# VH-VL binders against b9lsn4: the designs that were tried, part 2

Target 1, 153 residues: b9lsn4
Amino acid sequence: MTRVVAQGTFDLLHPGHVHYLEDAATYGDELHAIVARRTNVTHKPAPILCAEQRRDMVAALTAVDEAHLGHPEDVFVPIQRLDPDVIVLGFDQHHDEADIAAALAERGIDCRVERASGRDPRYEDELLSSGDIVDRILKQRGSDCDGAREGQR

## First folded at step 4 (VH-VL; framework fv_ofatumumab)

Design s26
Fold by ESMFold2-Fast, scan of step 4:
Structure s26 (fold): chain C 153 residues (1-153), chain A 123 residues (1-123), chain B 107 residues (1-107)
Amino acid sequence: as target 1 above (153 residues)
Amino acid sequence: EVQLVESGGGLVQPGRSLRLSCAASGFTFKDYAMHWVRQAPGKGLEWVSGISWNSGTIGYADSVKGRFTISRDNAKKSLYLQMNSLRAEDTALYYCAKDMGYKSSWYYGMDVWGQGTTVTVSS
Amino acid sequence: EIVLTQSPATLSLSPGERATLSCRASQSVSSYLAWYQQKPGQAPRLLIYDASNRATGIPARFSGSGSGTDFTLTISSLEPEDFAVYYCQQRSNWPYTFGQGTRLEIK
């Protein structure tokens, strides 16, 4: 049985996440997702939603067999526990495949590294990033600095 | 609302077999890992066995490995423990417990427990 | 298997006092440790999971801390209903194991 691992933050689940996980699932028989904790995210703003809620959302997806929380101190602990055959990186993830493969080999993990395909929006105004969703919320719902909002009182 | 009810306990002779059942209600049984935990009279808790939501991951305590078999029937919302080659040291109150982790084989913690069923192994 | 050792075996305190219960693992369990409370004649109740996360419905006076091999359960101000046996449990490695328990009794 071929075990695949996908990993990410998965804040504010969007169709880009679904595409990534569906593509990752094609690499094997069983797909496990690892959901980063806030402490694992250093290259971008902290996620809006807590890790447990993000994990539960990912676990509910048809393409995902199981979703797991990342380890607060060592991102490789869940990967070692799962002992995957393939790790599929997201299309936009900045990690070098060869560097990840080398780190896995050093830890005795016999695993190949692949990268998911990207995709274009399927229709006008489709949002494919959590950042775009946050921006949309801020624009449409306004801030407290703008004064009283409809239905606030 | 959420309930687990164990059954099947009783008095049994050493070397014999016994099958415990646990009936679940009030939650989506098929989405949660389940556990058997036992407690000998006047002693502490001992984890016996666990089974993931899809039966893909199963574990046993060293003391029961090779003798006990955990299984589940998601359609019937039931958990089972088949106990073979019973020994005097298997005498305990056996609890059925639900894991709190939604669709997980990593067993985050047991948030719902039944009242237990008593197993006494005696000649 | 990973052995969990709880100390003290018995802790005698009065209502209103702070209780500190320890659990030590024979090898690192990272943060994969839970705490349970058991009253006589009752099933155990989950208090804390993943070392420091309070389970649903558990009063704020209960808190957990620690990582690796050393863990602590703290009850900031004991209520009469808190006098019970407390167990730690690890999920880091198969087989999963419990500590032997700490009995919290009225002084």
Scores: ipSAE 0.351, ipTM 0.770, lowest interface PAE 3.3, mean pLDDT 89

Design s27
Fold by ESMFold2-Fast, scan of step 4:
Parts: sequence; C-alpha cells; structure tokens
Structure s27 (fold): chain C 153 residues (1-153), chain A 123 residues (1-123), chain B 107 residues (1-107)
Amino acid sequence: as target 1 above (153 residues)
Amino acid sequence: EVQLVESGGGLVQPGRSLRLSCAASGFTFKDYAMHWVRQAPGKGLEWVSTISWNSGTIYYADSVKGRFTISRDNAKKSLYLQMNSLRAEDTALYYCAKDMGYKSSWYYGMDVWGQGTTVTVSS
Amino acid sequence: EIVLTQSPATLSLSPGERATLSCRASQSVSSYLAWYQQKPGQAPRLLIYDASNRATGIPARFSGSGSGTDFTLTISSLEPEDFAVYYCQQRSNFPWTFGQGTRLEIK
C-alpha cells in the first residue's frame, strides 16, 4: 500500500484545495492530510477558522482517507508517525523540494517529494484562494462596504 | 440519543473464551475509532485495545496481545472483543468507548462510553 | 511505556473550594493529554482533551493546563456533583496509559 501525505492550512475550503487533494490522491492508495495549526503558518495571514474545524472539513472530502492536526512545535512529528511513501506539495506552496527532502533525510524519513498540478478557474468569478474569499466577504458584508446586494433574503 | 451498549460478559473459567459486543446508536459509527477500556474491581482504568474507523489500524495492550482480538462491523454498527485464554487478572468491568476524532486514526479522546459489561475469570 | 503519576492520591475539600489536581508524565506527551471524571458505579466522562480544551457540555469551572510532562486540572469552585475520581490519559504513544487516579472527597 502506497501512502500519500498532503499538507496545508485549508482555511475556508475552496475548489483549489479540492483539486490539490484529488491530485495528491492519484499518487497512491491512501491519502492523509496534515492540517496546519496557527503556529505553523508564517508567510500567510493567520487562518480564520480553528484547526479542529479545518481538519474536520478536510476529513469529510471524498479524496481524503484521513486528516490530522499538525504538531504545534515540530511539523515533522505527524510525518514521522505516518511514514509516507510520497509527500505532495501544493502547486503554489513556497517550499523548495530539495529543502524538504533534506529535512526528511535528517529525520530518517525516506519518501519522495512531488508537486501537485495547478488548475485554471472554471468560471470568471470562481474563487481559488482563502484571501480572495475574505476580500469578497469584506466587500459585501463588511463595515466599510456600501455595495448593493441582489436580494433582501 | 448517542449510546453504546456492551454485552457478553459473565463468569468464565481460566483458559476459556468469551466474546464481548458493543452496539452503537445515535451517531455515524463508521466514521469513528472505537476503544475497549477495562477496570478491575476497586482499581483504575486500563486501556485494552483500539480499532480505527476503517479497521486499517489496530492496537493492543501488551497484557492482552496474542489473546484478544478487536473487530468491528460498520454495517451492523457493532464493536467486538474476542477474548481467548482468559486469566484471573482479566477480571474487570469492560467498557466500550467512542473516539471523538472524526475519520481519524489519531485517537483524540473517548467522548462516549457504554455502561460496561462485567467479566469474572474464576475457577 | 509512558507512566502517568497523579497527585495527590486523595484530595479532601468542601463545596465552594478550589481543587487543583496534578498529572506528571515519565516523558513528554506534548499536549496529548485528556482528563476524565468517574463517579461511583458510572462510566468515565471526558472533561478535557489535548491538555486544555473543554469537552462538549463540560461546565466552565473545569479547566486544564500544561504541556510536556506537567499537567494540571483545576475546578474553580467545587459543586457537590464534582466529588469523584479523576484520571489523566495520554495519547502520545501506544500503549495508551492512564494515571492511577485522584480521589476527590468531601472533608
């Protein structure tokens, strides 16, 4: 059995997350996702939703066999426990494959590192990032927004 | 609403076998890991065995490994513990417990417990 | 295996008082520690998971703290219903282990 690991923050699920996980699942028989805690996020704004809720949402996706919370101090603890055959990075993730491979080797983990494919929007208004969703909320529902809505209900 | 009901306990002689059952209702049984925990009379809690939601991973306490077998039937919403080669020190109240982690083999804690079924191993 | 040691073995207090219960692990369990309450003749009840998260339906007077090897369960103001045995449990490594329990009794 080939075990695949995907990892990310997965705040405010969008089709980009679903594509990433579906693509990651094609690399093996079993897909496990690791969901980052706030302490694991350094080059993005902090996630809106708590880690447990983000994990449960990811676990509900058809492509995902299991989803796990990241370790607050050491991102490699979940990876060591899972002992994967493949780690699949997201298309837009700013991780160098060689840096990750070196870190895995230091921990005695022998798995290969792959990168998921990106995908194009299917419609002009499709949102493929959590940041874009937050911006849309602020424009339509925020205190600094005077825009019209289509309906009252 | 959410319930676990154990059955199958009783008085049994050393060296014999006993099969415990646990019937689940009020939650989506197939999505949660399940545990067996026992408690000897007047003593504390002792973890016995764990099975993941899909039966993909199974763990046993060293004291029961090779003698006990945990299994589940997700269609029947039931958990089982087959106990072979029973010893006097296996005498305890046996609890069935649900893990709180949705679709996870990382066992977060036991949020729902049955009332327990008593196993007495005596000559 | 990881050994969990609870102290004190017995804590005698009156309703309205603050209770502080300790659980120490023989090696680090990070934050992977739960607390359970057990009343005579009843199954255990989950109070706290992952060191500090209150389980659903658990009153605010119960709180957990700690990480690594040193953990505390605090009951800010005891109610009559709170006199019970309390167990800590770690999920860091198999085999899973429980502490020996702390009995909280009325003075």
Scores: ipSAE 0.361, ipTM 0.779, lowest interface PAE 3.5, mean pLDDT 90

Design s28
Fold by ESMFold2-Fast, scan of step 4:
Structure s28 (fold): chain C 153 residues (1-153), chain A 123 residues (1-123), chain B 107 residues (1-107)
Amino acid sequence: as target 1 above (153 residues)
Amino acid sequence: EVQLVESGGGLVQPGRSLRLSCAASGFTFDDYAMHWVRQAPGKGLEWVSTISWNSGTIGYADSVKGRFTISRDNAKKSLYLQMNSLRAEDTALYYCAKDMGYKSSWYYGMDVWGQGTTVTVSS
Amino acid sequence: EIVLTQSPATLSLSPGERATLSCRASQSVSSYLAWYQQKPGQAPRLLIYDASNRATGIPARFSGSGSGTDFTLTISSLEPEDFAVYYCQQRSNFPLTFGQGTRLEIK
């Protein structure tokens, strides 16, 4: 049985997330998704939705067999526990595959590191990022008085 | 007419810096990812760097990581490549190229290219 | 990094003949492969994207095929203007990579 792990924040689900998870699922028999907690996100603005809700939404997707919350202090703890055969990185994640493989080896995790394929937008105005969705909301429905988070992209 | 025009190349000594610019016209610059691709004399194409339409996604070739920085100014319709700690191996014609994908992070292919600007690193 | 290996390095043919150029990836790139043509002193020109889709304005004699690790660019009947260097390029993984090129020359 081949176990695959995918990992992400998965805030405000969009077709890019769905494609990533569907592509990741093709690498094995079971797909487990690890959903980052708010405290795990340091490279971009904090997610809008709480981790439990994001996990439940990911768990509902057909491609996903089980969804797990990340560990607040060590992103590799759930990966080590799951002991996967393959870890599939998102297409636009700038994680170095060699760096991830080295970190996994140091922790005794023997698995392949693969990268998901890209996806073509299926129509001109298709939004493929959570940041783009937030920008659209702020433009069309936004209010500066509600403490909206300011992000750079 | 859709055009990309590179500038900023020249002869520099090893260890110095250069900043390349690419001016875009004839299309909505803000909607497309941009690439830098180089070609050493008599050699093939080598991808250098990519920046998404909104600067949210940036990638670099391993050979230039930590030395080169890609950036864009959408208001000025310009792409930049800041090149630090230059080496003889960086000698090449540097092309600016537009990705064909509309507001996409999937980098489908480079459909518009400038004529390139020459960078020569020698002592 | 995904390495793209093109073969042959040089292909010598006459106008009217069929050209078949190969590109092999060190690991699967799905269908996320493009082909470019470069003439001396000119910037590259996009021919094919996503393995088999012709870019705008590219003549029907150019076709691409393949998936996974093995890809082919075919020119069904060579015109004099087709003698150039051809490069494949993958978008499946960062870093983006090009093959080393195949030079198509007149016999």
Scores: ipSAE 0.000, ipTM 0.489, lowest interface PAE 19.4, mean pLDDT 85

Design s35
Fold by ESMFold2-Fast, scan of step 4:
Structure s35 (fold): chain C 153 residues (1-153), chain A 123 residues (1-123), chain B 107 residues (1-107)
Amino acid sequence: as target 1 above (153 residues)
Amino acid sequence: EVQLVESGGGLVQPGRSLRLSCAASGFTFKDYAMHWVRQAPGKGLEWVSTISWNSGTIGYADSVKGRFTISRDNAKKSLYLQMNSLRAEDTALYYCAKDMGYRSSWYYGMDVWGQGTTVTVSS
Amino acid sequence: EIVLTQSPATLSLSPGERATLSCRASQSVSSYLAWYQQKPGQAPRLLIYDASNRATGIPARFSGSGSGTDFTLTISSLEPEDFAVYYCQQYSNFPYTFGQGTRLEIK
């Protein structure tokens, strides 16, 4: 029985997340996802949604057997608890497979590191990034109209 | 309304068996881990057993391991605790509790509790 | 088995005061610790999970902190309904264990 771990922030689920998790699931018999807490996110804007909601959404996906919250101080604590055979990195994650493998080895975790494939938009205007979704919301629903109301009153 | 109702408690002699039931309503029972927690008269809480949403992960307190069996019937929305070889030390109020974690074998906190069913093991 | 030790066993305070309750683990439980409140004749109520997250419906005056082996539950300004027994519980490793409880009583 091969246990696979995928990890990410999973803020505002989009088809890119679904593709990543479906691809990760092909590496073994059961897929567990680790969902980062806000305190784990350092190289991009903090997620909009709370960690519990993001975890519940990921747990509901067909490809995912279980989803777990990350540890606020040590990202390897959930990984050690799961004792996986494979960790599958996302296509656009900036971690080098060799660096992750070395970190796992120094903590005594016997696990191989793989990377998921990417995918292209299937139709015009498909959004494959949480950041792009946030930007679209700000552009279409932002409070620029608040200033305009001053003149209308 | 989300609720859990325990039943099956009673007075039994040492060495005998008893089966507790817990009926769930108001939530999707099949998606949550379930727990049994007991409390002896005037004492603190003691975790007894846990079963994950899909029955894939089961745990027991050392004091009951080999004597008690936890099980669930997702279609009937019911949790069970089969208690064999009962001892005086098993005398307690037995609570059924729901885990807050959706489809997880990891415990995230017991957010819903029943009122408990009393088990008294006495000669 | 991981042993949780709560201190003090009894804490006597008045409404409006701040309560600080301690829970110490015999070995690291990381952040896998919950706090419960129990009133006489009632089932326990979940207050805090994962050391510092408030459960749904729990007032903002309740907060949890700590990691590893040293944890604290703080009630910033006691209300009359807060006088109860409080339990910490770890879910880092089977068997899961509870502390012995701290009784918070009115002075």
Scores: ipSAE 0.376, ipTM 0.793, lowest interface PAE 3.6, mean pLDDT 90

Design s36
Fold by ESMFold2-Fast, scan of step 4:
Structure s36 (fold): chain C 153 residues (1-153), chain A 123 residues (1-123), chain B 107 residues (1-107)
Amino acid sequence: as target 1 above (153 residues)
Amino acid sequence: EVQLVESGGGLVQPGRSLRLSCAASGFTFKDYAMHWVRQAPGKGLEWVSTISWNSGTIGYADSVKGRFTISRDNAKKSLYLQMNSLRAEDTALYYCAKDMGYKTSWYYGMDVWGQGTTVTVSS
Amino acid sequence: EIVLTQSPATLSLSPGERATLSCRASQSVSSYLAWYQQKPGQAPRLLIYDASNRATGIPARFSGSGSGTDFTLTISSLEPEDFAVYYCQQGSNFPYTFGQGTRLEIK
């Protein structure tokens, strides 16, 4: 049995997340997702939704066999527990495959590192980023733009 | 109403077998790990066994390994514990418990418990 | 087997006081630790899961903290209904294990 791990924040699920997880699932027999806690998120704004809710949403996706919360202090703890054969990085994640492979080897984890494919928007107005979704909410529902309350055109 | 109801306990002689059942209602049984926990008269809690939502992960306490078998029937919303080669030390109130974690084999915490079924192993 | 040791075995306090209950693991259990309350003749009640998350319906006076090997359950101001036996339990590795319990009694 080939066990695959995918990881991310998964705030405000969008089709880019679904594509990533579906692509990751093709690398093996069983896909586990690791969902970052707020304490794991650096260099960008904290996620809107709590970690447990994000985990439950990811666990509900057909491509995902199980979803797990990250460790607050050491991202490799849940990876060691899962003992995966493959870790699949997101297409736009700025992690070097070699750097991650080296960190895994240093911790005694015998695992291949792959990267998921990207995808193009399928519709004119499709949002493939949590940041874009937040921006759309602020633009349409913020105090300066609350007149545009239709929901969709 | 989320509920677990245990049954199948009773008085049994050493070396014999019993099968405990736990009937679940009020939640999506197939999506949660289930546990058996026992408590001997006047003693503390002892974890007995766990089965994940899909039966893919199963664990046992060292004291029962090789003698007890946990199983589940998701269509019937039922959990089972087959207890073989019973010993006097297996005498306890046996609780069925649901794990908190949705669709995970990893332990979160037991949020729903039945009232237990009594097993007495005596000659 | 990971052994969980709870201290003290018995804690005698009065209503309104702060209770601090400890649970120490013989090896790291990360955050896979839960706290339970049990009253005589009743099934256990989940208080805290994943070391620090309060279960639904549990009053705010209950809090959990810790990770690795050292864990604490705190009751900020005891109510009469809080006098019971408290257990910690780890779900990090099979076999899962409970602590021996701390009995919280009225002084």
Scores: ipSAE 0.570, ipTM 0.844, lowest interface PAE 2.2, mean pLDDT 91

Design s37
Fold by ESMFold2-Fast, scan of step 4:
Structure s37 (fold): chain C 153 residues (1-153), chain A 123 residues (1-123), chain B 107 residues (1-107)
Amino acid sequence: as target 1 above (153 residues)
Amino acid sequence: EVQLVESGGGLVQPGRSLRLSCAASGFTFKDYAMHWVRQAPGKGLEWVSTISWNSGTIGYADSVKGRFTISRDNAKKSLYLQMNSLRAEDTALYYCAKDMGYKNSWYYGMDVWGQGTTVTVSS
Amino acid sequence: EIVLTQSPATLSLSPGERATLSCRASQSVSSYLAWYQQKPGQAPRLLIYDASNRATGIPARFSGSGSGTDFTLTISSLEPEDFAVYYCQQDSNFPYTFGQGTRLEIK
């Protein structure tokens, strides 16, 4: 029985997230998703939605067997508990495979690290990133306030 | 006035080490990610390394991974690049650059650059 | 690694003309793309971040567009000071990468 782990922030769920999870599910029999808490996100902006809501949305997806919250202090605690056979990184995630492999080895976790395929927009104006969705909201509904996109009124 | 000043460059033989420093002023250093970017003579820009505001996230170019170490001292408002096992192809002008994004902000881009410090690796 | 390919390598134009510079990514970088200007002997200057946003102090004649893999920097009416080398850069994935540059030179 092959257990696969996918991980991400999954803020403002979009088709790119769905593709990633569907692709990750093809690597095994059971897919578990780990949803990052705000404290787990260091080089990206803090997510808009709370971790529990993001976890519940991910859990509702057909490809996902279980969704878990990340550990506040150590992102590898849920991974160690799940003891997966494969970890599938997102196509556009800022994760170095060697760094992930080193962290796993340090924790005694023996698993394969793979990267999911990307996908192109399927129709006009399809948004495939949470950043693009936030920018669209700010442009169409908000104003330019201290670091928001220029030209918004 | 927001400013970055690099130092520590020089002429060094292959296999030796150098430590570059970057002194920041005019902004709250501890709140921004920092980058090292290099440019070989007559060539384009090459990203070398990134360190997040709290040192929690660090990345390296494949060409320098295992040889270079980025670090920061937020109290001293300084960024460092420890360069070990230097090769002729590491010869470049090394720039220190500030990320525009505040801590975990989504608007990344390198908005402030130093003048660079020259590293020449030659026998 | 994500490879950024800029075209053309060299663009020769006169002041007052429109310049259009392209940057193509080998895989999607979403909107995580910036544009820089570099003049001889100077450090790069950020022009555009997040594909289409002008950095502070950048003149309105500069604009960026695109998402995913195909990006464009446009200078609507060239000024003498705009003749420089232009680089695109992605920060979507480690390792971060720059394009090889487009040299904008006076005709």
Scores: ipSAE 0.000, ipTM 0.486, lowest interface PAE 17.6, mean pLDDT 84

Design s38
Fold by ESMFold2-Fast, scan of step 4:
Structure s38 (fold): chain C 153 residues (1-153), chain A 123 residues (1-123), chain B 107 residues (1-107)
Amino acid sequence: as target 1 above (153 residues)
Amino acid sequence: EVQLVESGGGLVQPGRSLRLSCAASGFTFKDYAMHWVRQAPGKGLEWVSTISWNSGTIGYADSVKGRFTISRDNAKKSLYLQMNSLRAEDTALYYCAKDMGYKGSWYYGMDVWGQGTTVTVSS
Amino acid sequence: EIVLTQSPATLSLSPGERATLSCRASQSVSSYLAWYQQKPGQAPRLLIYDASNRATGIPARFSGSGSGTDFTLTISSLEPEDFAVYYCQQHSNFPYTFGQGTRLEIK
């Protein structure tokens, strides 16, 4: 039995997340997702939704057999516990497959590293980024100069 | 209202068997891991057994391994504990509890508990 | 089996005081540690899960901290209803285990 691990933040699920997890699932018999905590996200703004809610949403997806929370300080702890055969990186993640493989080997984790395929938007208004979704919410529901004008009426 | 109701406890002689049941209501039973936890009179909590949402992962305390069997029926929204070869030290209030984690093999905490059912093993 | 040792066994304090309860594991449990409160004649109540996350409905005066082998439950200002027995529990590895409990009693 081949165990696959996918990992990400998964804030505000969008079709890009679904594609990633569906593609990752094709690499083995069982797909486990690791959902990053807010403390694990240092290179971009913190996620809007709490880790437990993001994990629950990921766990509900058909492609995902189980979803787990990441470790607050060491992202490899859940990976060591799962002992996967394959780790699948997201299409646009900046990590080098060779660098990740080397880090895993140093920790005694024997698995291969693959990268998921990307996909093009299926229609013009499709949002494939949590940041784009947040921007859309702020423009349509947030307080700004245009919202103030409407409120005055 | 989210609720768990245990039943099946009673007075039983050493060496005999007893089956506990736990009826769930107010939540989607099939999506959560379930636990049995016991407490002997005047003593602390002791974890007995855990079963994952799909019965794929099961664990037991060393003190009951080989004698107790946990099972669930998701269609009936029920959890069971089959207790064989009962001993005086199995005397306790038995709680069933729901894990807060949705469809996972990693468990986070027992957020909903029943009131418990009393098992007394005595000759 | 992972043994959880709680200290002190009994803590005698007055309302308004800060309570600090310790739980130490015989080996690392990472962050897979929960805290429960139990009052006489009642089922336990989940307070803290995953070492530091407050369960739904739990007052802000309760907080958890720690990782690995050393964990703390803090009640910043005791209310009368907080006098109870507190248990830590690990779910890092089977068999899951509880600490022996700390009894918080009125001075």
Scores: ipSAE 0.006, ipTM 0.600, lowest interface PAE 9.5, mean pLDDT 86

Design s39
Fold by ESMFold2-Fast, scan of step 4:
Structure s39 (fold): chain C 153 residues (1-153), chain A 123 residues (1-123), chain B 107 residues (1-107)
Amino acid sequence: as target 1 above (153 residues)
Amino acid sequence: EVQLVESGGGLVQPGRSLRLSCAASGFTFKDYAMHWVRQAPGKGLEWVSTISWNSGTIGYADSVKGRFTISRDNAKKSLYLQMNSLRAEDTALYYCAKDMGYKSKWYYGMDVWGQGTTVTVSS
Amino acid sequence: EIVLTQSPATLSLSPGERATLSCRASQSVSSYLAWYQQKPGQAPRLLIYDASNRATGIPARFSGSGSGTDFTLTISSLEPEDFAVYYCQQRDNFPYTFGQGTRLEIK
């Protein structure tokens, strides 16, 4: 059995997340996803949804066999315990495969590092970013204090 | 209502066997890891065994390895513990517990417990 | 196996006081430690998972901290219903192990 690991924040699931996980699953027999906690996210704004909810949504996807919460202090601890054969990086992740492989080797983790394929929008209005979804909500559902009180527009 | 009900306990002589059952209701049994935890009279908690949602990962306490077998039937929403070669030290209240982690290999915490079934191993 | 040692074995306090319970692991369990409360005649109740996360329905006065080998459960202001036995449990590796328990009793 070939075990694959994918990693991400997975806030507000969008088709880009689904594509990444489906592509990652093709590398082996069993796909495990590691979902980052708020404390693991330093490169972008904190996720809107709590880690447990994001994990449950990822676990519900057909491509995912099991989903796990990340470790609060050390991103490699879950990877060591899963002992994967392959780690699949997201298409736009700014990690060099060789650098990740070296970091894993230093921790005694022997696995391949691969990268998922990219995905272009299928429709003119398709949203492939959690940030774009948040922006859309603010523009279309943003409310002034008086409007929020009444609940009608 | 989320509930776990244990059964199958009783008085048994050393060297004999018992099979414990745990019936689950009120949640999607097939999606969660399950645990057996025991407590000897007047003593603390002792983890006995764990089985993942798909039975792919199973673990046992060193004291029961080779004698006890955990299994589950997801269609019947039931967890089992086959206890062979019973010893006086196995005397305890046996709890069935559900892990909070949805389809997780890692076990985060036992959020639902049954009331337990008593096993007494006496000569 | 990883041995968890809880201290003190018995802690005698009054309602309104702060309780601090310790759990030490014989080797690192990272943050994969849970805390449980057990009242006489009842099944245990999950309080904290992954060292510091409160389980659903657990009052804010309960908090967990620590990593590696040293862990603490704190109850900021004891309520009468908090007097019970508390157990830590590691989920770092099989076999999973519990501490021996700390009994919190009214002074």
Scores: ipSAE 0.000, ipTM 0.565, lowest interface PAE 12.9, mean pLDDT 86

Design s40
Fold by ESMFold2-Fast, scan of step 4:
Structure s40 (fold): chain C 153 residues (1-153), chain A 123 residues (1-123), chain B 107 residues (1-107)
Amino acid sequence: as target 1 above (153 residues)
Amino acid sequence: EVQLVESGGGLVQPGRSLRLSCAASGFTFKDYAMHWVRQAPGKGLEWVSTISWNSGTIGYADSVKGRFTISRDNAKKSLYLQMNSLRAEDTALYYCAKDMGYKSHWYYGMDVWGQGTTVTVSS
Amino acid sequence: EIVLTQSPATLSLSPGERATLSCRASQSVSSYLAWYQQKPGQAPRLLIYDASNRATGIPARFSGSGSGTDFTLTISSLEPEDFAVYYCQQRENFPYTFGQGTRLEIK
């Protein structure tokens, strides 16, 4: 049985997340997803939704066998517990495959690191990022973009 | 003092090769990703290539893929760019730049730059 | 590839005035955007990383904001040394790309 791990924040689900998880699932017999806690996110705005809700949404996807919360202090703790055969990085994640492979080897995990394929929009106005969804909400339901650009509060 | 010094540029005919070098001092070279960025005369900045601290991640601009090879020697604190099959459009000032991010936490931005080395591809 | 479009191409302002420079991405770059300043004959200088964080040694008058596709660099009160070309750069995906630049000129 080949165990695959995918990981991400998964704030507002979009087709890019679905593609990533479906592609990751093709690498083995069971797919486990690790969902980052708010404290694990340093290069992006904090997620809108709480970690438990994001985990539950990911767990509901057909490709995912089980979804887990990340560890607040050590991102490798859930990975070590799961002892996967393959970790699949997202297409646009800027993690170094060699660095991750080395860290896994040091922890005694016999695991290969792969990267998922990318996906272009399939139709006009398809949104493939949580940031784009937030921007759409702000434009249609919230802040006035022209007012903000003109320096209005 | 943190410093990067490029060398190896010059006048070269189309179809030929050049190897650029960048010597680093004043920081722990082996712990940082490095970049090559070029600027054609009177034009803007164009990213050319990136190499992570351990050479595990390498990226290239589409215009140079298959022709240029980035490499590093951490023991010698040096970054290299092997440029093959040079074209007139490769004419530019080539900068060596250090990433601000430490080891696997790279991608932040280029905080230290060299003075650049000029490459002119002309008959 | 992700295309970054900067506007305006040229800004003509006087010392003491506020400058606002825009950078728009063809697709989301999250907050993975940096700003650089380049003076004639010099290498670029990192100003802002991760959209809003000032690099070491950068004066407080420089600030960055934005996320996703729309980013702004603001200089609250221009000093003579601030007249230069400004570039945005994304690191969301390879290939990394720069905007075409905004030239800040003395009026």
Scores: ipSAE 0.000, ipTM 0.492, lowest interface PAE 18.0, mean pLDDT 84

